VH-VL binders against q8zy40. Designs and how they scored, part 7

Target 1, 190 residues: q8zy40
Amino acid sequence: MIVGVVDYTVGNIGSVLTALKRAGAVPVVVKGVEEAGRVDAVVLPGVGTYEAAYALARQFKEVVLEKPTLAICLGMQLLFESSEEGGGQGLGVFKGRVERIKARKVPNIGWRYTHVVKNSEIIAEGYYYYLHSYGVRWGENEAYTAYIKLEEKYVAAVERGHIIGVQFHPERSGRTGLELIKRFLAVAKR
Short names: E, the ipSAE of ESMFold2; O, the ipSAE of OpenDDE; V2, 0.75 times the mean of E and O plus 0.25 times the DockQ between their complexes.

## First folded at step 2 (VH-VL)

Design f2 (framework fv_fiztasovimab)
Fold by ESMFold2-Fast, scan of step 2:
Structure f2 (fold): chain C 190 residues (1-190), chain A 121 residues (1-121), chain B 110 residues (1-110)
Amino acid sequence: as target 1 above (190 residues)
Amino acid sequence: QVQLQQWGAGLLKPSETLSLTCAVYGGSFSGYYWGWIRQPPGKGLEWIGEIYHSGSTNSNPSLKSRVTMSVDTSKNQFSLKVSSVTAADTAVYFCARVWDSSGYEYYMDVWGKGTTVTVSS
Amino acid sequence: QSVLTQPPSASGTPGQRVSISCSGSSSNIGSNYVYWYQQLPGTAPKLLIFSNNQRPSGVPDRFSGSKSGTSASLAISGLRSEDEADYYCAAWDDSLSGYVFGTGTKVTVL
């Protein structure tokens, strides 16, 4: 399976490419909608600033709505309606706003237990690696699949059909993250 | 440098619960998976399961219903319980540290010396 | 059944090269790194090779590993009497979400 990784032209996507290869995919870097239209699935990586990532990612909204999508960290945040980071708009795939995290230490860095509240074929409960200063506050929402507890609860994963977003970095979460990517690929092949 | 010291009941009767403990010396307990492997007399190695320092477990499907693992981070110890033992559970049981280099490698780099467990009437 | 199959035995004379095969599937060797463990009589296993072909500190270069497709191999060059041991391959298995060992190979130095 060919998996397009969207290149926001900022940050290093090497760990995402490596993780996809280890999970059994053929990852290709995509910079435009036409390229993304030719792949089997899409990954929105978690690198760069919100503003720079949004400027590129907004072109991919239609692709995200039509193809299996895994959105990581910043990539997940781009799928929401708006972000406090840079005062930016989001793609509006999921309801909610990305806010600066309220916690003793920001950024939220390290392994956090991720509580899964809905049955998921892709998202398994357990420890994942987090690295973020912004997040989506937990609440009543049919798409909200998992949360983490800091000073308050934040969304750890969202899903609706073929669209999966995770706040953590599976490409940095050891074998737990690798297994998630493998499950994503297995579901995407259906 | 890192050493694992293991102990527990060596002689059991059928239906009893096997209980083994492993203590970690000379290194960090946090950030590692800790595992159990067994070897029946004259047979090969069988992976029992693992526990992350936080308490998250994964175990061999053939043993899952009978296996319970736990950690005591204050003592740098982890433990294995196997319920409803039979003669088939007679084995040498090893504890081990699971190395997870950048999260994609999975191997046991430090092993305990083993504890012989015999199940007989 | 073990999911990784090895020959039950292998033998050689001092100085010979001995190779041990390990056969798996796409869910284990085909997708993941392979590891080799040496078990001397009456002792715990010792890590001999990690990540297909890497040696831990203290393991001589006459031990080497390789992987191709769904199979792996351990080679012992310059065989010595102290190499008499059981050798096990191992890999993570995606379908089991667990670690699997090979059936084991007893190496005898004649």
Scores: ipSAE 0.000, ipTM 0.467, lowest interface PAE 14.3, mean pLDDT 86

Design f3 (framework fv_fiztasovimab; at its last look DockQ between E and O 0.04; V2 from the best seeds 0.00; counts 0 for: pae E 19.0 > 2, placed apart)
Fold by ESMFold2, look of step 3:
Structure f3 (fold): chain C 190 residues (1-190), chain A 123 residues (1-123), chain B 110 residues (1-110)
Amino acid sequence: as target 1 above (190 residues)
Amino acid sequence: QVQLQQWGAGLLKPSETLSLTCAVYGGSFSGYYWGWIRQPPGKGLEWIGEIYHSGSTNSNPSLKSRVTMSVDTSKNQFSLKVSSVTAADTAVYFCARGPEYSSSWDYYYMDVWGKGTTVTVSS
Amino acid sequence: QSVLTQPPSASGTPGQRVSISCSGSSSNIGSNYVYWYQQLPGTAPKLLIFSNNQRPSGVPDRFSGSKSGTSASLAISGLRSEDEADYYCAAWDDSLSGYVFGTGTKVTVL
């Protein structure tokens, strides 16, 4: 299974590439939508700044809507309607606004228990690794499948069809993260 | 051999609506951005806006309230209307092809241009 | 005021190198690719440079582009009489959500 990892030309995507290989995928780096025509699934990684990532990611919106997509950390945030970090619109795949989190320490760094509130073939309850200063507040929404509790509850995962977003880094979450990636690949292969 | 053929009104009175159409020949219409640019006599280029084949648009903020763009996918055409024209709208108007959505290297270039349509608004 | 500024003119003799600057901001050149267009008198513009420094097929290699910070430059080496034209830089501007052309530079071959 060929999985395209979008390279925003900032940050290090090595951990994502390694995790995809370990999960049984053939990862390839993509920098534009033409390259995405040959991939079976797409990963929007969680490195870089919102502005830099959005500039490239806006051109992948049709690919995200058509192909199985795993969006990680910053990648998940790009799928929402807007972001305080970027000052502008997101891709609008999911309802919600990205804002600076309310927490004792910002950024939220380390392992947090992730509470799953909806049945999911991909997202399982457990501990995952978090590294983020921005997030989406939890609320009533059919797509919101998991949360973490800081000073408030924040969205940890969203799902719609074959589009999966996670605030945590599955590529840094050990066995729990690897199994999530394997489940994503299995669902995407159908 | 992608070609853009454009046509529309050449002479207008103030307050009328400018209407221009651009047809795409020898290439694909779908999957591209399509743009409109104007150039007043002796002046530089001014971007008016763009439309994706799905009908989504972006417009120059200074013109946005007067500009309407549309697409007719069955005819491979896209159109520009500018309402409430004044002498300041006198210009040569160009249509242009923007990038293919699937292009991996460039997102905002305009690589094929129409020949231009001269529009004069009487004073 | 124009967001991309260019010198109004530049000149040289055949064989010389001329450079055209384009000054912008973090919301346009600083964050987005720069494009250059050539407009011969009485004609539509033609794409010369895309993605800062790439030439479309058919554009001679004596045209070159570069970008540094919020400024860009077009260089024409080996100047020829056929290069006499107006030249425009352009970029997307994130704050305007729009495409912006530079003020234009008339190149004269003496």
Scores: ipSAE 0.000, ipTM 0.453, lowest interface PAE 19.0, mean pLDDT 86
Fold by ESMFold2-Fast, scan of step 2:
Structure f3 (fold): chain C 190 residues (1-190), chain A 123 residues (1-123), chain B 110 residues (1-110)
Amino acid sequence: as target 1 above (190 residues)
Amino acid sequence: QVQLQQWGAGLLKPSETLSLTCAVYGGSFSGYYWGWIRQPPGKGLEWIGEIYHSGSTNSNPSLKSRVTMSVDTSKNQFSLKVSSVTAADTAVYFCARGPEYSSSWDYYYMDVWGKGTTVTVSS
Amino acid sequence: QSVLTQPPSASGTPGQRVSISCSGSSSNIGSNYVYWYQQLPGTAPKLLIFSNNQRPSGVPDRFSGSKSGTSASLAISGLRSEDEADYYCAAWDDSLSGYVFGTGTKVTVL
């Protein structure tokens, strides 16, 4: 399975490419929608600043709506309507706004237990690695699949059909992250 | 240097429950998978299962219905129970440390092993 | 029990090179790292190779591993009498969500 990793040209995607290869995919870097149209699934990586990443990622909205998509960290945040970071606009795939997290320590960095509240074929409950200063506050929403508990709850995973967003970095989450990517690929190939 | 010390009942009768414990010394218990492997006399290695430090388990499908594993994080110990034993369960049982879940490169090796506990099931 | 196939025995004289094959499938060796364990008589297994071809600290460079497709190989160069042992390959199997060992190979130094 060919998996396109969207290159926002604002960060290093090497760890994502390595994780996809380890999970059994054939990852390719995609810089435009024509290239993304030729792959089996796409990954929106979690690198760069929100504003810079949005400027390039916005062209991929239709690809995200049409193809199996795994959106990581910043990639997940891009799927929402807007972000407090840089006052940015999002792709608007999911309703809501990304806000600076309210926690004793910001950024939220390290391993956090991720609580799954909705049955998922891809998102398994367990520890994942987090590194973020912005997030989506937890609330009642059919797309919200998992949360982490800081001083308050934040969305850890969101999904609707073939679109999966995760706030954590599966490519940095050791075994649990690798297994998540493998499950994403298994679901995507259907 | 990390050391695994194991103990448990060595002699059992058919239908009894096998119970073994492994204690971790000289290293961190949290953040690792902890496993059990057995070896019948003159035969090869058979993976029994593993337990995550949080208590989640994976076990060999052929043994799953009879195997229970648990952790006691306050004592840095993990345990194995195998119910309804038969002569086929006669083996040396090893405990082992699996990879740290935060590892960036390799997730399934076993780098530290206990010395083994001989279990004999006889009538 | 194991699902990875190894030859039951291999032999050589001191100084020779011995190679041990390990055959699996796409759900184990084809998708995951391969490990090799050495078991000296009467002892617990010892990790000899991880990540297909990497050696833990203390393992001499006479031991090397390789992987191609759904198969793997362990090579022992400059064979020594102390290398006489049972050798097991191993890998995680995605379809079983479990760890599988090879059938084992007894290496005899003639």
Scores: ipSAE 0.036, ipTM 0.649, lowest interface PAE 6.4, mean pLDDT 88
Fold by OpenDDE, look of step 3:
Structure f3 (fold): chain C 190 residues (1-190), chain A 123 residues (1-123), chain B 110 residues (1-110)
Amino acid sequence: as target 1 above (190 residues)
Amino acid sequence: QVQLQQWGAGLLKPSETLSLTCAVYGGSFSGYYWGWIRQPPGKGLEWIGEIYHSGSTNSNPSLKSRVTMSVDTSKNQFSLKVSSVTAADTAVYFCARGPEYSSSWDYYYMDVWGKGTTVTVSS
Amino acid sequence: QSVLTQPPSASGTPGQRVSISCSGSSSNIGSNYVYWYQQLPGTAPKLLIFSNNQRPSGVPDRFSGSKSGTSASLAISGLRSEDEADYYCAAWDDSLSGYVFGTGTKVTVL
């Protein structure tokens, strides 16, 4: 299975490529919509600034809507309507606003127990690795699948059809993360 | 001190199903991957697969179609089945403890081993 | 069929240094940690080295591992009679999506 990793030049995607390879996929870097259209699934990675990422990622909205998609951290945040960070415009795939998180320490860094509240073939409850200063506050939404507890509850995962977003970094989440990627790939190839 | 005890039928006919069980004593069953490795007589080691207490599995692609692994968390046991055996499946089979589930995904090791079970396939 | 290649045998006298090579490719040793196992005659393998050069508790510092490029090496310093065993390198292989062992090396103490 060929998986396109979108490179909007906002962070290191090497670990994502490696994780996908280990999970049994053939990862390729995609920088344009045409390239993304040729792959079986796409990954939106992300560590960086929201505004810079959106400026480049907005062209991939149609691809996200068409292909199995795993959006990671900043990638997930881009899927929402708006953000307090930068200019604030998102892809609008999911309802919600990205805001600065309330926590003992910001950014939130490290392993956090992720609570899964909705049945998922991909998202399993357990510890995952987080690295973020912004997030979506937990609330009533059918797409919200999992949360973490900081000073408040924040969305850890969202799902709608073939689109899945995670606030954590599965590529940095040990075997838990690797297994999640494998499950994503298994569902994506159906 | 974690110890693994394993058992199962040691003599099979071709086309039968190999079935082995490994029990974990003296340590936590949850939170670890558990693996199976085999060694044909006078040959090297071959990785069969691994299983987590949740049932998540990884297996050798060359054996994937014939291998089934399972866990019984209530007994702290995990099992291996290999279907349609041939003489090529004759080996000593080892169960072993793998990495912690939450450890780095680039960790692949077996640090506690069972004593092995000799399985012979002959007509 | 093993993906990692080892010499079939190595030997030395007590007190000598013995090295065992492990040759792989970019999809295994080149991209992943290397592990070493010691198998004494008639026993189960024992983890000897993890993550290229780390020793588990109880493993003497006479044993050392190294990795460079697509190759790895196990060194046994101060060889002892008790070190006579089969040694296997191992690594995850990305292309095979599986854990692979070396062909194994029999170490004889003369």
Scores: ipSAE 0.028, ipTM 0.620, lowest interface PAE 4.9, mean pLDDT 91
ESMFold2 (binder alone), look of step 3: mean pLDDT 91; pTM 0.937

Design f4 (framework fv_fiztasovimab)
Fold by ESMFold2-Fast, scan of step 2:
Structure f4 (fold): chain C 190 residues (1-190), chain A 123 residues (1-123), chain B 110 residues (1-110)
Amino acid sequence: as target 1 above (190 residues)
Amino acid sequence: QVQLQQWGAGLLKPSETLSLTCAVYGGSFSGYYWGWIRQPPGKGLEWIGEIYHSGSTNSNPSLKSRVTMSVDTSKNQFSLKVSSVTAADTAVYFCARDLWFGELLSDYYMDVWGKGTTVTVSS
Amino acid sequence: QSVLTQPPSASGTPGQRVSISCSGSSSNIGSNYVYWYQQLPGTAPKLLIFSNNQRPSGVPDRFSGSKSGTSASLAISGLRSEDEADYYCAAWDDSLSGYVFGTGTKVTVL
């Protein structure tokens, strides 16, 4: 399976490409919507600034709506309506706003137990690696699949159909993250 | 403290299927990978594979075609099957709780090993 | 299948410092955490070091781990007779999508 990784900044996407290859995919770097149209699935990576990422990712909204999508960290945040980071807009795939997290230490860095509240074929409970200063506050929402607990609960994963967003970095989460990517690929092939 | 109790077949003939089970006592089954490691007589350790409580598996590529792992969360047990055994499968088989996390959770994220089950494949 | 290379043996007298090397590649030690296991004769392996240099509760501080590039090392200071055992390093290997163990080092206390 050919998986396009959207490069919305000068790429430091090497870990995502490596993780996809190890999971059994053929990863390719995608810089435009035409290239994205030719791949089997898409990854929105978690690298870059919100402003730069939004400017480029905006063109990929239709691809995200049409193809299996895994959105990582910043990529997940881009799927929401707006963000406090840079006062930015999002793609509006999911309702809600990305806010600066309220925790005794910001950024939220390290391994956090991710609690799954909705049965998922892709998101398994366990420890994943987090590295973020902004997040989506937990609440009642049919798409909210998993949370982490800091001083408050924050969304760890969202799902709607073929669109999967995760706040953590599976490409940096060792075997737990690799298994998530493998499950994403298996479901995407259906 | 967490303890692993393991059991299964001890003596097998070539072509048979090896079947081993490991039960978890004194701690949570969920949230961990549970693994299998073997050690042929006089040799080093070889990783067989691991299973998460959800059923997701990773296994040694050289053994993958012959290995099946499963979990029974209601009994806090996990099992290993190795098909089409040969004399090369003669070993002590260990089950273990898998430690992978970068975050230090002292005492509750120590690797815990079963005592081992001797498996002999004789023609 | 053992992939990480260790010396087959190491020896010392009581009170000495013994170091055991473990050599791998960029796909295992170079990219992932290193673990060390102690195996006393006739027993199951016991975790001695995790996350390159961390000790589980109950492991004496005489045991220490380190990692540099694609290599790791286990040091045993103040060597004691009860340290006579086989020692194995281990790491996840990205190319194999699985754990690999070292070839093992037999430590003899003279």
Scores: ipSAE 0.000, ipTM 0.451, lowest interface PAE 15.3, mean pLDDT 84

Design f5 (framework fv_fiztasovimab)
Fold by ESMFold2-Fast, scan of step 2:
Structure f5 (fold): chain C 190 residues (1-190), chain A 122 residues (1-122), chain B 110 residues (1-110)
Amino acid sequence: as target 1 above (190 residues)
Amino acid sequence: QVQLQQWGAGLLKPSETLSLTCAVYGGSFSGYYWGWIRQPPGKGLEWIGEIYHSGSTNSNPSLKSRVTMSVDTSKNQFSLKVSSVTAADTAVYFCARGIDYGDYVEWYMDVWGKGTTVTVSS
Amino acid sequence: QSVLTQPPSASGTPGQRVSISCSGSSSNIGSNYVYWYQQLPGTAPKLLIFSNNQRPSGVPDRFSGSKSGTSASLAISGLRSEDEADYYCAAWDDSLSGYVFGTGTKVTVL
């Protein structure tokens, strides 16, 4: 299975490419919708600045809506309606706003227990690696699948059909993260 | 430093359930995988499975239907049960600490218990 | 069944180099790190090599690991009598979603 990783041009996507390869995929870098049309699934990586990522990712909105998608960290944040970081606008795939996290220590860095509140074939409860200053506050939303508890609750994962977003970095989350990527690929192959 | 102490039933009859416990001393229980490996007499090592301190498990597919693992974080212990035993389950059983940090494909066992001999016979 | 194949035995005299091969596939060694364990008679296994070629603290530098494609190798240089043991390679297997050990190699010091 060919998996396109969107290159925002300002971040290093090497760990995501390596993770996909080890999960059994054939990762390819995509910079335009023409290239994305030739892949089986898409990954929106979690590296780069919000402004640069949004400028490139917005052209892929239709691809995200039509193909299996895994959106990581900043990639997940791009799927929401707006963000306090950078340019302020998101793709609007999921309802909600990305805001600076309210905690004594920002960024949120390290391994955090991720609580799953809905049955998911892809998102398993457990520890994942986090590295972010912005997040989506937890609330009532059918797409909100998992949360982490800092000084208040933040969205850890969202799902709607073939679109999966995670706030953590599965490509940096040990075997737990690798298994998540493998489950995403297995579901995407259907 | 970190020590694993293991115990459990040594002699079983076919069809019984094997039950073993491993206790962790001198180090943190949380944040690690805790695993079981067995070795039949004169044979090699076979991975049985592992459990994260949260209770999430991975098991050898050939044994999944018979294997149950659990953790007791209040006692820093983890346990293995193997149901419907046969002579093929005769082995020395080891508990071990699994490392899975920072590199998502890295997995190794750095601390091992001394082993518990389990014999299944009529 | 075992998916990592090792020679059943290897031997050498003190001071020689002994090499132990471990053959796997793309789903295990080809895509994941390789580990090596030493088991002295009557004892639990001890981690000898992790991440293909790294040594834990306390493991002598005469032990070294390597990986190429779907195969791995453990080299013991300057062989000593205390190296007489069983050696096992190991790796995560993507197809099985599980950890697999090699068939094991008994190293005899003549």
Scores: ipSAE 0.000, ipTM 0.484, lowest interface PAE 12.8, mean pLDDT 86

Design f6 (framework fv_fiztasovimab)
Fold by ESMFold2-Fast, scan of step 2:
Structure f6 (fold): chain C 190 residues (1-190), chain A 123 residues (1-123), chain B 110 residues (1-110)
Amino acid sequence: as target 1 above (190 residues)
Amino acid sequence: QVQLQQWGAGLLKPSETLSLTCAVYGGSFSGYYWGWIRQPPGKGLEWIGEIYHSGSTNSNPSLKSRVTMSVDTSKNQFSLKVSSVTAADTAVYFCARLTEDYVWGSYPYMDVWGKGTTVTVSS
Amino acid sequence: QSVLTQPPSASGTPGQRVSISCSGSSSNIGSNYVYWYQQLPGTAPKLLIFSNNQRPSGVPDRFSGSKSGTSASLAISGLRSEDEADYYCAAWDDSLSGYVFGTGTKVTVL
């Protein structure tokens, strides 16, 4: 399966490309919607600032709505309606606002137990690696699939149909992250 | 097998900065978290913090304002500094490797420990 | 500053079974794996049990761990004189985003 990784930053997407290849995909870097239209699935990576990423990612909204999508960290945040980071707008795929996290330590860095509250074919409960200063506060929402407990609960994963967002970095989460990517590819092939 | 060798100043006066270094031998430095734990005389273990080989840190909230950790990847070493020491900082300080059991999805845990460095803070 | 609660001491004679409890909360033991460390007199701690009930290579099967709710337990079967040591439980605490250790239990072989 050909998986397009959207390059909306300075190109430090190497770990994502490596993880996809290890999971059995053929990763390609996509810089525009025409290229993204020709791949089997897309990944929105978790690199860069919100404002810079949004400026490039907004052109891919229709691709995200049409194709199997895995959105990682900042990529997941871009799928929401808005962000406190720079007062930015999001793609509006999911309801909610990205805000600076309220936790004993900011940024939230390290391995965190991720609690799954909805049955998912892709998101498994367990430890994943996190690296973020902004997040989505947990609440009532049919798309909210998993949370982490910091000082307050924050969204760890969201799902709606073929669109999967994760706040953590599966490409940095060892075997548990690799297995998540493999499950994403298996579901995307259906 | 991997071994950790640690060293640093053992006797300090109140208000001084504690500085300890840990060197990694016989194994990979990259891809691991490296941590510090201390033990005051006759008391239990206290988590100080951890640092990833890239330099990202996480430390005990009660010590956060005084603790600085760093890595030197060219020497396979990591270091701990604790500023403004008091008698309460008197302890044996241990460095440790934190490893992951990806088969079970566990959080990184201490599997290899240094032998400890005794630090005494006295006026 | 949170800490896991252990009894300060436990004792037995050779061949007996000794059990050490470790009590925490929902933010540590209730949500995360438990680890046990053995500290022989004058030495650094050694990993004894990881992920609630797993043994590293080289740790005898006389040592076993268990977890229920917000509590954990270490059992030492067939107690031997070389088991005299301090034992510490540990778990990640979600609210602190860091490890917390137990108060420690000194095991004496009578």
Scores: ipSAE 0.000, ipTM 0.459, lowest interface PAE 13.6, mean pLDDT 86

Design f7 (framework fv_fiztasovimab)
Fold by ESMFold2-Fast, scan of step 2:
Structure f7 (fold): chain C 190 residues (1-190), chain A 122 residues (1-122), chain B 110 residues (1-110)
Amino acid sequence: as target 1 above (190 residues)
Amino acid sequence: QVQLQQWGAGLLKPSETLSLTCAVYGGSFSGYYWGWIRQPPGKGLEWIGEIYHSGSTNSNPSLKSRVTMSVDTSKNQFSLKVSSVTAADTAVYFCAREGDSGYDWYYYMDVWGKGTTVTVSS
Amino acid sequence: QSVLTQPPSASGTPGQRVSISCSGSSSNIGSNYVYWYQQLPGTAPKLLIFSNNQRPSGVPDRFSGSKSGTSASLAISGLRSEDEADYYCAAWDDSLSGYVFGTGTKVTVL
């Protein structure tokens, strides 16, 4: 399976490419909508600044709505309606707003236990690696699949159909992250 | 310290299913991959596969069609089944805990069971 | 099936340095961490080196690992009689999506 990784041109996507290869995919870097149209599934990586990532990711909204999508960290945040980071707009795939996290220590860095509250074929409960200063507050929402507890609860995963967003970095989460990517690929092959 | 105790059928006939179980004592079962490795008499080590405490598996491509692994979290146990055995499956079978620390990719077995000798003969 | 190649045997006298090579490819050693296991006669293997060059607690400093390109090496300095064992390298193989072991090296202390 060919998996397109969207290149925002502002961060190193090497770990994402490596993780996809280890999970059994054939990753390719995509810089435009036409390239993304030719792949089997899409990854929105978690690297770069919000402003630069949004400028490029905006053009991929239709691809996200049509193809199996895994959105990582910043990629997940881009799928929401808006963000406090850079005063930005989001793609509006998921309802909600990205806010600067209220925690004893910011950024939220390290392994955090991720609590899964809804049945998921892709998101498994366990420890994942986090590195973020912004997040989505937990609340009542049909798409909210998992949370982490800091000073307050924050969304760890969202899903609706073929669109999966995670706040953590599966490509940096060792085997738990690799298994998540493998499950995403298995579901995407349907 | 963490210890692994393993058991299962030691003598099998060709075409039968090999079944082995490994029990975990003295440590957490959750958060780890648990693996199986075998060693035919006088030969080297061969990785069979691994299972996460949640039940997700990955196995050696050459054995994948015949291998089934499972977990029983209530007993802190994991099991291996190999179907349609032949004389080539004669080996000492080891269970092991696989390390996974940090955000880097780690594939190592840091705690091993003592091994179970399996002989396939008529 | 891809397998990592090691010399079948290595030998030395007490106090000497012995080195064991492990040769792979870009899909295993070239892109992944290397591990080393020691198997004493009649026992289960024991982790000796992980992540190319790290030692678990309890493994003496005499054992060291290194990796360069698609090859790895295990060095045993100050060789002792209790080091007589089989040694296996191992790594994940991206093309197979599986863990592979080396062919093994029998170390004899003369």
Scores: ipSAE 0.005, ipTM 0.490, lowest interface PAE 11.9, mean pLDDT 86

